# VH-VL binders against q86l99r1233to1411, part 1

Scores and structures below are computed, not measured.

Target 1, 179 residues: q86l99r1233to1411
Amino acid sequence: SNKESLPFRRDVIEKVINHLRENSLDTEGIFRLSGNMESVRGIVKSFAHGEPNLSFEVHNISNALKHYLRSLDPPLIPYEFFLMLLDARKNEDAETIRNIFWKIPSDNRVVLTLLVDLMVKISENSNVNKMNSKNLSIVFGPTILKPRTPTLDRMALMTETQLQCGIIQTFIEDFHYIF
Positions, changes and structure headers below are counted from each chain's first letter, unless a header gives other numbers; Kabat numbers aren't used for antibody chains.
ipSAE, averaged over its two directions, is called F for ESMFold2-Fast, E for ESMFold2 and O for OpenDDE. V2 adds 0.75 times the mean of E and O to 0.25 times the DockQ between the complexes of E and O.
[cut] marks letters that were taken out.

## First folded at step 1 (VH-VL; framework fv_adalimumab_6cr1)

Design a01
Fold by ESMFold2-Fast, scan of step 1:
Structure a01 (fold): chain C 179 residues (1-179), chain A 121 residues (1-121), chain B 107 residues (1-107)
Amino acid sequence: as target 1 above (179 residues)
Amino acid sequence: EVQLVESGGGLVQPGRSLRLSCAASGFTFDDYAMHWVRQAPGKGLEWVSAISWDSGSIDYADSVEGRFTISRDNAKNSLYLQMNSLRAEDTAVYYCAKDLYEDYSGYFDYWGQGTLVTVSS
Amino acid sequence: DIQMTQSPSSLSASVGDRVTITCRASQGISNYLAWYQQKPGKAPKLLIYAASTLQSGVPSRFSGSGSGTDFTLTISSLQPEDVATYYCQKYDSAPYTFGQGTKVEIK
């Protein structure tokens, strides 16, 4: 069975990220620990309708953002940038990664900037929340950066996953250079 | 094919030290977090320690914190466990285990055959 | 620390029987639960992760379910090669604690 794609709502995502920036930096396992699945689904539905419901506990809201971003088609980082970003990461070329970032459409770029800024702040608080830049890259790599056609070869998929995570790691660690 | 081969186990007296090694092959070792898991004779599994791909993150079970040191040498595709101040309750088969990511997923897709450490007078 | 408790500690069943093993966490761990199979004298083998996702190459007669604190591993039709000890393991955060194990034997 196919999954229904959700509309890209920049204003909704901005509100959710701002809420998490204010409320989640000290939360252990933020984005990693699951919320209540029924609550998460309800929150995601509110995102799709343009009226984010932020009255829930922070793990429900963070998981709703993660689920919403994962459900976007095209993804937050459009398909056309996937292979070129993986290639730049493989070559450890932060300058090329920066150049590609600035080619991303403005709405997607603004959302990506807010999301990575949140990840930077979470990682700076990792002694409390237990979510360092590598932990966050595992969560967001496959979520916001993916190929149009899923990779079926196991070896290729493993290499692909490492590079996806590596891109997010680079975004967090080189934030002020890239963004 | 992925292979993990432990070595360095043996009989050791309480209070002494022992170093375990795990030789990895069949995958890009420096792309994955690694773990040590032990099993006392006739008992269940106990997670011991974890190390990320770059040694930037290291964690220990409370039972070994301050006595054991996990380390890795990516140039040699090797994982190590330095065990100091050994106690009778450290007697176990020690398994080297591969994580699925460069940082911790916390579950393990490949395990070595194990090496037996016996702490006895 | 979160405690992981399995039940039963051991069971004996006939070939073709449906076998269910339970695992309880003393606190919520969402779906961050894995199941392992360990045959006598062998290293453990990953069967299931994320509470219900079957590892590649594992027979479809194995299934997992549950979330939060209560989890189950089911073998829909027990085979002779399934004789082993089965372990659940939490992985929401370190320590990555295992249950005490459930030994499965054929009558």
Scores: ipSAE 0.000, ipTM 0.470, lowest interface PAE 17.0, mean pLDDT 87

Design a03
Fold by ESMFold2-Fast, scan of step 1:
Structure a03 (fold): chain C 179 residues (1-179), chain A 120 residues (1-120), chain B 107 residues (1-107)
Amino acid sequence: as target 1 above (179 residues)
Amino acid sequence: EVQLVESGGGLVQPGRSLRLSCAASGFTFGDYAMHWVRQAPGKGLEWVSAITWNSGSIDYADSVEGRFTISRDNAKNSLYLQMNSLRAEDTAVYYCAKDSSGWYEYFDYWGQGTLVTVSS
Amino acid sequence: DIQMTQSPSSLSASVGDRVTITCRASQDISNYLAWYQQKPGKAPKLLIYAASTLQSGVPSRFSGSGSGTDFTLTISSLQPEDVATYYCQKYYSAPWTFGQGTKVEIK
């Protein structure tokens, strides 16, 4: 089947993001504050098996989404785009970032767009929820964009992390240009 | 019950402008990306332009970039294509096509098309 | 840009025959491929998406297969109403490139 062939379950992720869009915009520390680990584990299991359990408190659902996205291999933004995105961000080249975005496979691109749209809505309500574009970039940078081989050099890792966060911040702040 | 109805085609001279419209019904227009696809007489399908559900992303084929402008009005369930600096090679039937999603995927429904003839 | 090549350009077969049309991408597009049917003077209609998933309302004699770079559309038992030009389309990434089309006629 098409869904069974995907590296992740697009329909499940869409339902989870839609739930968070409806229920989390006023929640302080959304995506930052930890949920109950037992509940998070159970929710992630439901995502993996095709039917998301959304009856839990919103911090548990948001953390389950984070853990699920972090566990994807290949990641939401496929490995082949990692270095070219970092290079474009280093050069502050939003046009190249946009061009690379549109080369991402369609299911990954759709999910990325829904996720970033959610991040835009959360950041617009940061006076209430305390999660601005920088805060969200710290959460999602290393989660959805990562190298195939982990960086071991401490200084290189620090630079890499800054660029990963910078790309997500660019996605949020320049959403209507890139997406 | 999804319907897409194109209008605005006709005979136009090279260098002039023409605006096409597509009226959508039978689905929540504002939730889906929309496309323009053209077909020159006796030739195959050529994708022309795309716009996401929110107008946040717009793309053009290289052959029309800088000359054509795609836009939409979600309150009116309408898609538009403003065609400037028309050339003989723009002669084609222009189809309005609905994307299967709000982003960019396959085209699940098509209008019947409107003929644009660019000739002196 | 990823190129899409269809073969054959045209074919003629008898009612009841098995017909196969192929589509090749110049690079790996996974399963992000759709097939469309266009009858003379009419708009295209979606037949198959995700390389092998049949669109609702499409007769079961149509099937799609393949992944990566090589794809096939099969009509298991050709009917008179199947006379049309068939197009493949990649939707892996922009642009949304169509193959050049395969015209299917009855003998």
Scores: ipSAE 0.007, ipTM 0.578, lowest interface PAE 9.9, mean pLDDT 88

Design a05
Fold by ESMFold2-Fast, scan of step 1:
Structure a05 (fold): chain C 179 residues (1-179), chain A 122 residues (1-122), chain B 107 residues (1-107)
Amino acid sequence: as target 1 above (179 residues)
Amino acid sequence: EVQLVESGGGLVQPGRSLRLSCAASGFTFEDYAMHWVRQAPGKGLEWVSAISWNSGTIDYADSVEGRFTISRDNAKNSLYLQMNSLRAEDTAVYYCAKVPYYDILTGEFDYWGQGTLVTVSS
Amino acid sequence: DIQMTQSPSSLSASVGDRVTITCRASQGISNYLAWYQQKPGKAPKLLIYDASTLQSGVPSRFSGSGSGTDFTLTISSLQPEDVATYYCQQYNSAPRTFGQGTKVEIK
């Protein structure tokens, strides 16, 4: 069967992120441990219905958010910003990354701000939760930032992924400058 | 349900090449990271290589880096391992393994193929 | 690389016995540990992940515990079909590494 694409729901994502901010900062392996996949599927389904079910254990909720964000089409950072962000990261140009961030549509920008703020708080507590900015960039880079048409060139795709992860790492490390 | 089937193993001389394939079915292949794990005869398990859902992130064990190339074809639900400059110590059963997430960092090997034997000998 | 060491390397026990296998990591791996069962001539099968979570379909006589560097797999009442080699595996840091295996046999 065809891959299912879920609609962008700012209200749902905000509720989920706020729940994780309150309940996950001390959780070892947050966003990385697999959790119970049956529970994860049920939670993602509740997101699609507009009523997030947050009564599950935190690993299941965090993984549901990962799958939900990965399923968005268009992605959280709209397609038109993909190449310009990668170019800015390649040039190590944080000022241009900041300028591009402020061009992102309001609903997407607010959600991105909440998500990155969560990632900042998790990374600041990495001595306890074992999730630093690089770990978070690997799990979120290709999830929230991706091209409309994937490259068919293998080496170009690896370079793009490194830059996608680099953008997320820049968002985390330079949060107070960019956001 | 979920099935991984390896092929392409066989007897090969040192210094030559082999290409292994893994055919996946019963799940949305393009959504998950895939790994190769090997086991020398009578020995334990050794991780060999990983590739993310979109081929954007790849990693190799130090013992094979520069000689082996992992790749995938999501349209064909297939994973590959191109093995160049083979050595006697590469002799092993090679397993295709899946993790339950799109990235190479997350999760356990939840499903394994049956393996394909590669023997490197003159 | 993180080295995983299992104890014992082999054991023989009677049907109904409680069997304990230990796994030690050379550095902290939190709870990023899985246990696999491998029967002769077969592929490994996942038993436990995240140190203590039982995989769906695995009998409840199997359990896992531990965190950090010390981990244990327990079979509460050994059955004939449990004859296999058991491997621990860390997924905290690349490269993923496995213990050397523990062979479990029936007396």
Scores: ipSAE 0.000, ipTM 0.558, lowest interface PAE 11.2, mean pLDDT 87

Design a07
Fold by ESMFold2-Fast, scan of step 1:
Structure a07 (fold): chain C 179 residues (1-179), chain A 120 residues (1-120), chain B 107 residues (1-107)
Amino acid sequence: as target 1 above (179 residues)
Amino acid sequence: EVQLVESGGGLVQPGRSLRLSCAASGFTFDDYAMHWVRQAPGKGLEWVSAINWNSGSIDYADSVEGRFTISRDNAKNSLYLQMNSLRAEDTAVYYCAKDYGDYEGAFDIWGQGTLVTVSS
Amino acid sequence: DIQMTQSPSSLSASVGDRVTITCRASQGISTYLAWYQQKPGKAPKLLIYAASTLQSGVPSRFSGSGSGTDFTLTISSLQPEDVATYYCQKYNYAPYTFGQGTKVEIK
């Protein structure tokens, strides 16, 4: 049963990302500083029902987006791309990462493009908001890119996490090349 | 090796405060979310609070919301729990626990625990 | 909040017996379920995550199954060192709620 897996709602995610792009770029600790968890849960519930409630303070909305993306199964970057992306990052092969990106299904790819564009804009304002590409990569790496079967070994999981973060950092830093 | 060591527990009067610490070693502390889990004497496990790697996401159990504050210092590889307005029902062994990833909520490494007794 | 209920609350079995513990979530949690073992006087140890994935170093006599709301932990051949309380736990998003525990004893 996938009752606790939230449905992928492109329309909802686009609306939330657009709201954050307009309202959060200069917010210190965006995606880092916590909101009120009861509020965050209520917002996530509204996302799942297709009618996002954006009347809350920006930290609540950003954390709700993070939790919503985290709850997606399959994840935003479909499972079949996980190992190929990690291998390409391990080899520092930006061309292969770009080729893989363009194989992602269109709804997922459009959402990923909007999300990374938001991350780029946030990182460009890191003097004010204190969130650079590394900070954002640690937030979103394991959130949107994960294996179908969880990694068993602790040391392998640590290496995996570094590569997941590395992919997101590559997306942000090489945005104009990849996207 | 990979380990978590809690400290700061002890006997405290109701209504007072206590601060717990957890020292982490053997892994890259700032790559992982961290948690506090407690267990009252003879009772089951209760998740208390969570903080992600960069302090950007924090959660509390309803029973402690507004009274407890979780924090971390990545430069010192340390996790903290500030416990205010303590009640008799807060009496428990408090465990520091490492998330297996970033805010997944499953715990692959646990400390030995530190006992907090709230009594007059 | 999602409630986690285990059954039975305790059991007593003989060495070599097949032991089954169940865990029920009040709402669907997909496969975001972990099992922990806690021996007397010790911290808990992660046995299984993702409902059925065995943690490294855990003996193969332990297995997990289930998805949605109903989950099972099985010990295929109970050993003396398996005397412990076993906890299920939902994860993926807070709160990270534990079941009440099942105490396993030897006859």
Scores: ipSAE 0.000, ipTM 0.459, lowest interface PAE 15.5, mean pLDDT 87

Design a08
Fold by ESMFold2-Fast, scan of step 1:
Structure a08 (fold): chain C 179 residues (1-179), chain A 121 residues (1-121), chain B 107 residues (1-107)
Amino acid sequence: as target 1 above (179 residues)
Amino acid sequence: EVQLVESGGGLVQPGRSLRLSCAASGFTFDDHAMHWVRQAPGKGLEWVSAISWNSGSIDYADSVEGRFTISRDNAKNSLYLQMNSLRAEDTAVYYCAKSRYYYDSSGLDYWGQGTLVTVSS
Amino acid sequence: DIQMTQSPSSLSASVGDRVTITCRASQDIRNYLAWYQQKPGKAPKLLIYAASTLQSGVPSRFSGSGSGTDFTLTISSLQPEDVATYYCQRYDSAPFTFGQGTKVEIK
């Protein structure tokens, strides 16, 4: 299948994240609950044109960000860091994860920092919004960190998915150490 | 703050069953793999069983496979070990132990004080 | 079916001595190895994970090294409170096998 990747727009992503930081911290199931499909598609198209349409309900905007990040090729965390990060997480080595983070290209690193900062703020309000670091890691792990070619082995895929989620959970929980 | 408290040990006759429980507190229970490790009197540590954070991965030592069943109830922050067809060689202190992360493959950073199981007539 | 073998089975050393305990895996386990300390009548305590990473709160005189099949736990200056049995454990995959233990005593 032919997938069309959207251009990486740092300025657009920053505007969307800033909007969510202001408007979504108390929203139950933020990033987990679905938005309206047609609205989400329209918002994602506006990202490609450089002017995000933020007049929609917060679930539509959060899902549009999720879909946009998932459409990036290469992903937000470039392919070359995939195995290194999984190995560091498997070894429970936060220092190596931090060292790898600082090797990520500047624009990607800034966006990742803003995204994780938003996830930290959401998780700190998890009593209200019901989205803790584990919940957010399940949403964003496979979205921003993925292999160049997916494995066809289901057990290996499950193991990789747990490690992908583990990396994002480490980013959230150790934010002030890593970032 | 992290506490693991085992219960359910005692004297049991060969061929009978016993269920051990481990009550967890002070951490997010469903983010961690949990293990049972035993130690026979005067002997070394023997890994018995492990269960991942979501119960999706369960493993047993060959010596207990088919006889013991590990399970967890994340809503109750509890770990269990159902021990069937007990043998004299199952006599040991049984420890509940927490993995550092939610995978089966990790170091065990907190342990309970153990519960003694004696299999004898 | 990976065997974990520790040596020696026991040792006696003096306070201030450098103590070395070895652990050998029969197959490559990379750096998925942990070291534990167990005092009589007590639950084990995690000392080191990922072969060389010191657990929080563990004195710096403890260190781990090695990768693949050969691993070492070192106590740079043995103290009276270090009298215990020490265990290695593989955790690359199940079964998460322990070594047979090394008993450390003071002369």
Scores: ipSAE 0.000, ipTM 0.454, lowest interface PAE 17.7, mean pLDDT 86

Design a11
Fold by ESMFold2-Fast, scan of step 1:
Structure a11 (fold): chain C 179 residues (1-179), chain A 122 residues (1-122), chain B 107 residues (1-107)
Amino acid sequence: as target 1 above (179 residues)
Amino acid sequence: EVQLVESGGGLVQPGRSLRLSCAASGFTFSDYAMHWVRQAPGKGLEWVSAISWNSGRIDYADSVEGRFTISRDNAKNSLYLQMNSLRAEDTAVYYCAKGRWGSSTLYYFDYWGQGTLVTVSS
Amino acid sequence: DIQMTQSPSSLSASVGDRVTITCRASQGISNYLAWYQQKPGKAPKLLIYAASTLQSGVPSRFSGSGSGTDFTLTISSLQPEDVATYYCQKYNSAPHTFGQGTKVEIK
């Protein structure tokens, strides 16, 4: 078994996101509710081989995407952008967040855009699926945006988490301005 | 320098088909959404269709939905518009336009081609 | 869906004049508005996006303002090369919608 993080595969992530766009918009608790752990592990393994297995229930597929994104090192939003994004969010500066977004490497930026576009569509259907922009931000904030070294200070960690979630919420709510 | 060159326009009878092409150069074509915008002789601009960088999102104006098909070939830096069941009201100059963003078909058009004229005779 | 209405439909002004063109959306579009210039026989050119941000290479005499439903394009000192039709475009949601255009001529 490989103990190293999975490689970043833009083609795999695109196929998974497209599948979720077509099949998950009416699914209650999408990305929040847990899937079957054995199924999730099998799906993630298929991502590593370049041919995602999408024949499973959408909760298993969504959790597999979440697990895959969380395993990326460097993360989807590269480490160098972490502090500057948190500072821009703390200052409530959407223009700076937009400027930073356009500095992200093209493959990462494209995947981030597809992921956020999916989150926008899910949030637009929140009356059915119960996943608004705030709910999605809690799921994805720590998943795609994280520091090189975690803080050990509980209060600092809570503040960072709120800002991480705030950035994702800004991406969703101001999608058409930023992306 | 960004260049967009349309081709494929001409005179066509109602009910027939025509395929437009747009050749792109001077930018990384595969990173951007692309649009078709038309303009009837002496009239204003009308957005027709859009396709995201990876073809994952495609949008059409109601007037062409079900008749026109937008597609792209990133390896050839080319955008296409297959126009079926053409009507007299489809007569227009068709412009290829580059979107500012890749993943979203929303936003503005920062560069435009010279246009190609499509005339659908009555 | 969202209608864009420009005024006036045409205007004639002298070189050096301050020219204003207005664009009204039938419902709120925040600042998701662009302005284009189309010279006779040519393709449109982007002038302004996000209601007020000037596109690179566009002369500083052009400016945009507004938010929500009411927007203005201003040419502070009209030049002969500014003879064109100007279009506003909303882009907050599909479908993209353009105003009907404002023709600017020199008297």
Scores: ipSAE 0.005, ipTM 0.499, lowest interface PAE 12.2, mean pLDDT 88

